# Designs tried in a protein design chat: VH-VL binders against Putative carboxymethylenebutenolidase. Part 7

Target 1, 246 residues: Putative carboxymethylenebutenolidase, of Synechocystis sp. (p73163)
Amino acid sequence: MTVDIKTTLVTIPNQNLQIAGYLAEPVAVGQYPVVIVIQEIFGVNSHIRDVTERVAKEGYVAIAPAIYQRQAPGFEEGYTPEGIEAGRKLKDQTSSAEILSDLEATIAYAQTLPNVKPEEVGLIGFCFGGWIVYLGASLPTVKATASFYGAGIPHWAPGTAEPPITYTDKIQGTLYAFFGLEDTSIPMADTEQIEQALTKYQVNHKIFRYPGADHGFFCDQRASYNAEAAADAWQKVKQLFQTELK

## First folded at step 21 (VH-VL; from w2 with light chain D51E)

Design y1
Fold by ESMFold2, fold request of step 22:
Structure y1 (fold): chain C 246 residues (1-246), chain A 123 residues (1-123), chain B 110 residues (1-110)
Amino acid sequence: as target 1 above (246 residues)
Amino acid sequence: QVQLVQSGAEVKKPGSSVKVSCKASGGTFSNYYINWVRQAPGQGLEWMGGIIPIFGTANYAQKFQGRVTITADKSTSTAYMELSSLRSEDTAVYYCARDKTDFYSGYSGMDVWGQGTTVTVSS
Amino acid sequence: QSVLTQPPSASGTPGQRVTISCSGSSSNIGSDTVNWYQQLPGTAPKLLIYENNQRPSGVPDRFSGSKSGTSASLAISGLQSEDEADYYCAAWDDSLSGYVFGGGIKLTVL
């Protein structure tokens, strides 16, 4: 059962930075857990706004912060090769410390909202956002994390930072990771390294691997969309948030 | 080792269209930038456009915008380039070429090239 | 008419070091990596240098690339007769939203 929602453009303060945010929330009076929705390399585009709304329709306050606010305010792209390269360059200009700071600021902002339950924080993210939410799962307030096709979690970070896998011992919540078996940007060995790290540090987790699904299989606005994998993954996301966010 | 195999040579009349195929062998195709580059007789290389199959949207050099259509079929690992309203100056060898690194790592140059398809436009 | 500028030709003798230049702008070489192609007569181009100075597997280490500002260079040390070919520089251009090539340079080994 989905619920009626409203959407708002908001500003999330983080010291001198004013982060643009897309907020979706149930219209019914209540106290709802918050879920932070993290963009791919394209900014908070129509796909990310759609996911933010879908999460809110399941009974959450959902907010998507502009991860690129420091590099390119207002950045939003579709899926042309030039948009892809522009977004990829911005990804490489990010900083893990700034990303974590902006996630903390987003959590703090959400907790000022009268309809948000304190201490009930979930994350969901796609591609670069899958990478970001794995890193963000290390924040102690995060109870549930859905990481979709995050490339480079074991091996890559912008600049000289450590890759997100090195933060696995800090993850206190439950983490679900979702991968397509056709996704050559994320070799099977990478998904196994992630699983091994989560097991080693006793993180409550599940890894879902989808036959026939490629990178970006959840996005219904581009060629890689896989309806069967996307539907199953969405059911797993709903179960995760229902179980872990009270 | 990845190979790109293109469709055979074509002879076309002015005003017609040509569609060239580029089939990848080895399955490393869908997350790479697949480019089309042409070379007229005795002339240099000219980038026409490209596509990343998992996204499905192409881009084009300004010179060809409105006349070229680039598509990809993930199920057959094949990219296509269709050039319409052909003129004699479109006589060239047409290459498909895959970028060396996937889209997430950037556009770093084309390391796998098809054998080329000669298109001759004559009346 | 090429977006990137290369001299039209160059020559050298076996064993010599030759340097091939490529000039661009802030929207291409200044902001994006340079790649170089070798084209032997009657064949498809071959990637010789990528990411400014990296060699693909199978390219001899006597080929090297460099970049400074909006200009790039390909150097060939120990020139050999098999190096006689056309050479192209290329880069992504942020303003044109695509790859741009130099006009090509014909290298003759005397």
Scores: ipSAE 0.772, ipTM 0.900, lowest interface PAE 1.3, mean pLDDT 94
Fold by OpenDDE, last read:
Structure y1 (fold): chain C 246 residues (1-246), chain A 123 residues (1-123), chain B 110 residues (1-110)
Amino acid sequence: as target 1 above (246 residues)
Amino acid sequence: QVQLVQSGAEVKKPGSSVKVSCKASGGTFSNYYINWVRQAPGQGLEWMGGIIPIFGTANYAQKFQGRVTITADKSTSTAYMELSSLRSEDTAVYYCARDKTDFYSGYSGMDVWGQGTTVTVSS
Amino acid sequence: QSVLTQPPSASGTPGQRVTISCSGSSSNIGSDTVNWYQQLPGTAPKLLIYENNQRPSGVPDRFSGSKSGTSASLAISGLQSEDEADYYCAAWDDSLSGYVFGGGIKLTVL
């Protein structure tokens, strides 16, 4: 059973930066856990808004911050070659420090909302967002993280920063990671390295690897959509958030 | 190593359509930008458009917008270029070419080329 | 007519150093990396330089690329007879949302 939701555009303060956000929340007054929804390289587009609303319908306050606010305010692209190039360029202009700062600011903003349980914070992210939420899982406020096909977690970061896997020892919450076995952009070895790190530092985790699924298998707006894998992954996400946040 | 093999030469009448295929073997296909480039006799290279098969959406040079359709089949590692309303000036060698790096790393140029397909448009 | 501008022809004798220029704008060479292609007579183009100055495997080190502002340059040292070919520069154009080529330059080895 899902709940009725409402959506609004909000402004998230971060020092002298005003980050645009897409907020979805239950209509009924109550105390809800909050889930931060992190975009792909395409900005807060229709897919990300859809996921944000889907999360809210499960009885959460969901908010998607514009990760590219510094680089390109209002950036939103479709799944086209030109959109990919534009989004990729912006990705390379980000920094781990700025991304973490924006996550913290988003969490802080969410914690001031009247219907939010401030101690119950979750993350969900896709592609570049999958990378981001793994990094964000190291924040002490985060209790649950769902990372979808995050590429480069073991070995990549913009600039001279360390990759997200370096912060695995700081993760206090539970982390679910989702990968497609047909995804050539994320070698099996990377997924194994992630699993080994999570195990080494005794992080509660589950790794889901879907045969026949490619990169972006959760997105129903592109050719790589895999309905079966997406449906299963969504059930796992709901279980994660139910167990850790409610 | 990765190879691209294109379909054979075509002779077409003005106003008709032509569809050229490009099959990849020996490497990855879905995550890479597959380009179509043509070259008229004695002329330079002209980019027509491209597709990243995993996304399934193509982009096109403005000159060919509405007249060219680029598609891809992941299951067969084959890309297609269909050009309609053919004119004599469409007579050229048509190439498919794959970018060196995948879409996530960026568009870093075309390092694998097909052998080319000659399309002749004449009355 | 090409988005990127190249001289139509160049020439040199064996052993010489020749430079091929390519000029663009802020929406292509100014914002994206430059690639160079060599096309021998009757063959498909071959990637010669990528990302401004990187050489693919098999390309001799006498080929080098550089980029500055909205212009790029291909240098060929120790010119050989086998270098006689057409050379094209290319880059992604943010405004046109696609690759653009130079008009190509015909290099003759005398």
Scores: ipSAE 0.912, ipTM 0.948, lowest interface PAE 0.5, mean pLDDT 97
Fold by ESMFold2, last read:
Structure y1 (fold): chain C 246 residues (1-246), chain A 123 residues (1-123), chain B 110 residues (1-110)
Amino acid sequence: as target 1 above (246 residues)
Amino acid sequence: QVQLVQSGAEVKKPGSSVKVSCKASGGTFSNYYINWVRQAPGQGLEWMGGIIPIFGTANYAQKFQGRVTITADKSTSTAYMELSSLRSEDTAVYYCARDKTDFYSGYSGMDVWGQGTTVTVSS
Amino acid sequence: QSVLTQPPSASGTPGQRVTISCSGSSSNIGSDTVNWYQQLPGTAPKLLIYENNQRPSGVPDRFSGSKSGTSASLAISGLQSEDEADYYCAAWDDSLSGYVFGGGIKLTVL
């Protein structure tokens, strides 16, 4: 049931900033919900472009904005130790307020596209992007959020900002969070804090914990790939978006 | 507490290769930068390279590029360093060391060290 | 040889405060955090200071670290006989894409 897609490099305006974006969309005539795909620490690299295309093949307009546009335009890295450190440094230079502003600009840009259904917005993100989409779920237009292995949601933010868990009371959509049980960057206690916060504020949610899966289990381009966990998680993402994006 | 246990001492001939293992126990391994550092007799510490097991790609100091291969096996919590085309000046103690913080927090120094593996290159 | 520069030796008497220097560049100490190692004779190095001035659990507070520009210092107050060791500074270097070490300094307690 996958569909044919086309891909385009686009520019997303946000005041004086021109945010690079990777757009994937169904070829068939229609109106589709939009899903924003959020990078890890490596920029919009081959993995994130692949996920953007996979989402579009399920019948969505998918767009991946360059989260690092303010810090390092054109930044893209693979998985070498030096690439990891470069991306990690950029993560620490980001701002929660600017990330939210850039997400809002991406939503607004998507709504100018003729094949996008108004007000049908989903988010999906990985690692740092899992952190970002939890934060972004606080935006009132977001109806569905898939947060993959987002480290530091309960206790970390760049600069002096509050961590994303403190925005949980603003989440109006449905949130699925995906964690590997072997992922020591995200202790079990952190996943429990997230679940408790979502329950406390009556957010529709599910938490998926995968035995034997480590950080980055969804990425088939590196050693952490876990095919069984990735396949199950993808089925859950499809169900989430089918249910919540109409 | 996490411990790193290395393979035993080796005596090698010039031109051969050596492969040293580094097994982690009692703690976390896969999300951390696992480094290899050597120390020739009477000399200082030299960083050789490292790997983060969940990513699987290593990097190397320029001096060792082309002669060293660093790998990791997540299923056994073991890292390996193989040095080829051995010379007498490769006689040293070889250490594996884990970074204090995981890759997401940065490279902040190596807090867990293996006991060292003595490699002697002698004809 | 060593990318970071340290004097080859230093000495002090018990109770004295001693400082140990380390000099680098903008690509290492100037852009990344400094860590320090103590190496007792015949043993593996031990992390003494990380993130410029933080102590791992079990390291006494008489050890302190600091950084200014491209230079770093390790201070040892209340010097004790067991402090006799080699001391190395280290940092990540952005240009070399790896860890770099100082040449090491032999501290003798008289």
Scores: ipSAE 0.796, ipTM 0.907, lowest interface PAE 1.1, mean pLDDT 94

Design y1
Fold by OpenDDE, last read:
Structure y1 (fold): chain C 246 residues (1-246), chain A 123 residues (1-123), chain B 110 residues (1-110)
Amino acid sequence: as target 1 above (246 residues)
Amino acid sequence: QVQLVQSGAEVKKPGSSVKVSCKASGGTFSNYYINWVRQAPGQGLEWMGGIIPIFGTANYAQKFQGRVTITADKSTSTAYMELSSLRSEDTAVYYCARDKTDFYSGYSGMDVWGQGTTVTVSS
Amino acid sequence: QSVLTQPPSASGTPGQRVTISCSGSSSNIGSDTVNWYQQLPGTAPKLLIYENNQRPSGVPDRFSGSKSGTSASLAISGLQSEDEADYYCAAWDDSLSGYVFGGGIKLTVL
């Protein structure tokens, strides 16, 4: 069942930084788990806002922080070659430490909101956000993580930091990862390496690999959209959050 | 081993349109930036635009906006460039070219080129 | 008319070191990596240098690239007759949202 929601723009404090956020909440008074929605390289765009609202409609307090607040306040791009270039450049200017700090600040902010179950925190992210939430899954407050086509999890990080897979042993919650088998930006070997790490450290996890789905298959605003894979993945996400957060 | 094979030479009248195809083989296609570059006789290289097939949205040089359409078919690993309202100045060799790295790694130059398609516009 | 500026011609004798220049602005060379292309007569361009100073496989090490500020340079050491070609610099331009080329330099080996 879906619930009525309201949306607001918020400001998330992080020391001297004020992070812009898109907040979606159930209208009805209650206690709801928190889900942090993490953007692609394109900022908190219409797709990310849509997902944030979709999550909220399932009975969650959902918030999407501007991951690029430090580099480019207000950054938002479409799925164009120039948008890709702009977003990619900003991605390369981020740091794991700053990203984690922003996640923690976002979680902390959400935990102060009315109608929130502060102990129930989930993450969902796409592409670069898929990478981010895998990293974020290592935070002790996180109980559930949905990572969509997170590229570079085994071998990439900005600067000189270690890749997110390095911190798999710190993951305490449940992690679902979603991959398209046609996604050439994420080789099968990478998905296997992730699965092996999760298994090795006894992290509760499920890996979903969709035949015929390409990178970005969940996004209905680009050519790579795969309705069947997206629909299935969404059901899995709802199951994950229902089981772990409610 | 990636190769780009373009369609054959075209002779067109002024005011008509031309559509050039570029088929990729021997490698990945959909997550790479596919560029179109032309070269008039005795002139330099001119970037026209490009597309990343998995996104499906092209971008164009301002000079050609409104007159050029770049598309891609992932199922056939083929990119297309259609230029309308042809004029004599459009007489050139048209190249498709794929960037060296995928879109997520960045635009690091065009390392695979088609053989070129000669388009002649004459009345 | 080209966004990036190159001299129209250069020349050298076999064995000589030749430098080809490319000048841009803060929106292209100043903010993005430079690529160089070699075009032999009657052929499609070939990527010679990418990301300022990287050589694709098969490109001899006598070709080298450098970038400083809003300018880039291609150096060819031990010039050979087969190096006679047109050379183009290129970069992504943030303001134009696309690739831009230099006008090209015709290199003659005397």
Scores: ipSAE 0.914, ipTM 0.949, lowest interface PAE 0.5, mean pLDDT 97
Fold by ESMFold2, fold request of step 22:
Structure y1 (fold): chain C 246 residues (1-246), chain A 123 residues (1-123), chain B 110 residues (1-110)
Amino acid sequence: as target 1 above (246 residues)
Amino acid sequence: QVQLVQSGAEVKKPGSSVKVSCKASGGTFSNYYINWVRQAPGQGLEWMGGIIPIFGTANYAQKFQGRVTITADKSTSTAYMELSSLRSEDTAVYYCARDKTDFYSGYSGMDVWGQGTTVTVSS
Amino acid sequence: QSVLTQPPSASGTPGQRVTISCSGSSSNIGSDTVNWYQQLPGTAPKLLIYENNQRPSGVPDRFSGSKSGTSASLAISGLQSEDEADYYCAAWDDSLSGYVFGGGIKLTVL
């Protein structure tokens, strides 16, 4: 059921900025919805490239923009303690306004591609990317959002920005959020606040909570991987995109 | 109330290895930087390396690279430090210590310390 | 030879204010937060100050920390006999990719 894909390194213009992007797309002739894949704190590394390819293999044009383009062009790290700290410092230097602008630029770039359906946009993101896609779900063209273990959605933002939960009233599409029950970076109360906000503003949503899963349970390249939770979550992501991206 | 409990004192011969355990209880372990710090008799604190268990990859002070291996077992909430090719200057108290904040908030200093494990290298 | 530099000893009398210095570089104190440890004789170190000037719960407010450029200071106001201990500064060092400590300073309360 998966399709053949090709991958390309692209440049996404946003006014004066040239954002590096990893593009994966079906090779077969057609028009496909777009899914934007958002990095963790580590840049567009091998895990994020793998997810971008997996999404494309399900029949989407998938693109991963370099969220850290302003702070550290070409930044890519693995999972050593020093790589973690470097990525964490960059996360704290980001701007919510610039992230939203870069997401809009990525959508606009994708819509210039001949094999992309207009206005059929999905988001998927992990850790910091889970935080980002919750924020990005507020963009009017976004129809489907898969937010994985996004820490701080109710109470954190870089600089002086409001946390993403304050944008919940602008979410037009469907949002699925995925959390591990062992993830102490995201207390149960935070996941309940998110659920309450989504309910209050009548956002179509589902919250998936996985017993035995910790932060980063979807990444099969490090010790946090939980194969059963990851497989179930992936099935839910496929259902979400198939239902909401026409 | 996180507590770190280390394995007991050891006496080792030069050239051998020692493996010290550090078990966490009463709190979270897996998303924190777990550090190893040693202190030779009458001397100061010396950072050896650390690991964040959910990532599984350790880092090491340059002085110990090639001789130290740091691992973690998430299922038992236990970190391990193994020091090989022991010599007399490795005689020290070895501490494990957990960072105050999780990896996502930064490395803010170590607020929970084990009781220490005395390793004596003599023969 | 420690990466961070501290004087080897200091002394004071009860009630006095004492200041303990720590010197580093742009790769550690200059770019990362400073933390301080108190070590009483025969015990494990205890975190005294984190994030330059924050106190963990249970640390008296007479302990305070500050940082300027590549140097940091720990101040103890109202010195008490129980403050007699070794004090270490520490920070993450970007170039060494790890924590670095000062050599420690023995504070004697007379």
Scores: ipSAE 0.804, ipTM 0.910, lowest interface PAE 1.2, mean pLDDT 94
Fold by ESMFold2, fold request of step 22:
Structure y1 (fold): chain C 246 residues (1-246), chain A 123 residues (1-123), chain B 110 residues (1-110)
Amino acid sequence: as target 1 above (246 residues)
Amino acid sequence: QVQLVQSGAEVKKPGSSVKVSCKASGGTFSNYYINWVRQAPGQGLEWMGGIIPIFGTANYAQKFQGRVTITADKSTSTAYMELSSLRSEDTAVYYCARDKTDFYSGYSGMDVWGQGTTVTVSS
Amino acid sequence: QSVLTQPPSASGTPGQRVTISCSGSSSNIGSDTVNWYQQLPGTAPKLLIYENNQRPSGVPDRFSGSKSGTSASLAISGLQSEDEADYYCAAWDDSLSGYVFGGGIKLTVL
């Protein structure tokens, strides 16, 4: 049973930076866990706003920070080849240290809100955002992480940082990772390497692999959408957050 | 290793349309930018447009906007280019070409080319 | 007129080094990587250089690419008769939202 929500455009301070954010929250009076929703390469576009609202409708305060605030304030794109290339260029200009700092600032901002439970922080992210939330799971305040089809977790980072897999020993919360078996941007070996790292460092985790699903299978606004995989993955996300965010 | 196989040569009348197919085999298709490039007799290469099948939206060179339609069918690993309102200057070899790297790594040049489809427009 | 500018022809003798230039703008070569194609008569183009200076497997290291600002160069060392072909530079153009090609250059090996 979903709840009524309201949405607000907010500003998340991080020292000199003012990060644009999309906030969705239950209308009913109460205290709710917070879930940070992380964009793909396209900015906080209509898909990410929809996911932010869907999370809020499940009884969370959901916030999507603009990951590209330093590179291109206000950047938002759809799924044309030129929009894809523009977003990809911005991804390559980010840095892991700045991403972690902006995630910490987003958590701190959310915890100033009167309807947010302290210490109840979840992450969910898609594509580039799947990569980001794996990295962000290393932050000690994060209790639950849903990482969707994050390419390059074992072997890629923008800037000078190590890839996110090297932070696996710092993950204290529960992590669910979601992959499509048809996704050639993420070879099976990468998903196995991720699973091995999570097991090695005794991270509570589950890996979901979907036959017939490709990269971007959760987005119902483009050709990669796989309704069966998306529905199953959403049920797993709801279970994760319900179990781990109290 | 991926191969691109195009449909056969066509002879067309002015004012008609042509639809060229490009089937990928032996490799990955859906995550790559699939381009269409033509070459008129004695002329250089001309980019027409392209599509990344998992996203499903094509883009086009401005010159062809309104006359060209590029689509992909992920289930058959086939891209299509349809050019309408044909005229004699559309006589050319039409190539499909896959970008060397997937969309997440950038548009870095076309590594795999189809054999080309000759379209002749004559009356 | 092509978006990228190449000289119409070049020539050399076997064993020489030949350099072919390609001129563009900030919206293409200045912001995006350059790729080069070799085309023999009656055949599809073949990728020769990608990402400014990288060679696909099977391309000899006597072919090299570079870029500076809004210009790019293809160099062929130890020229061979089989190098006689048309050569095209290309890049993505941010303003035109698509690939752009040079007009091509006919290389003659004397």
Scores: ipSAE 0.813, ipTM 0.913, lowest interface PAE 1.1, mean pLDDT 94

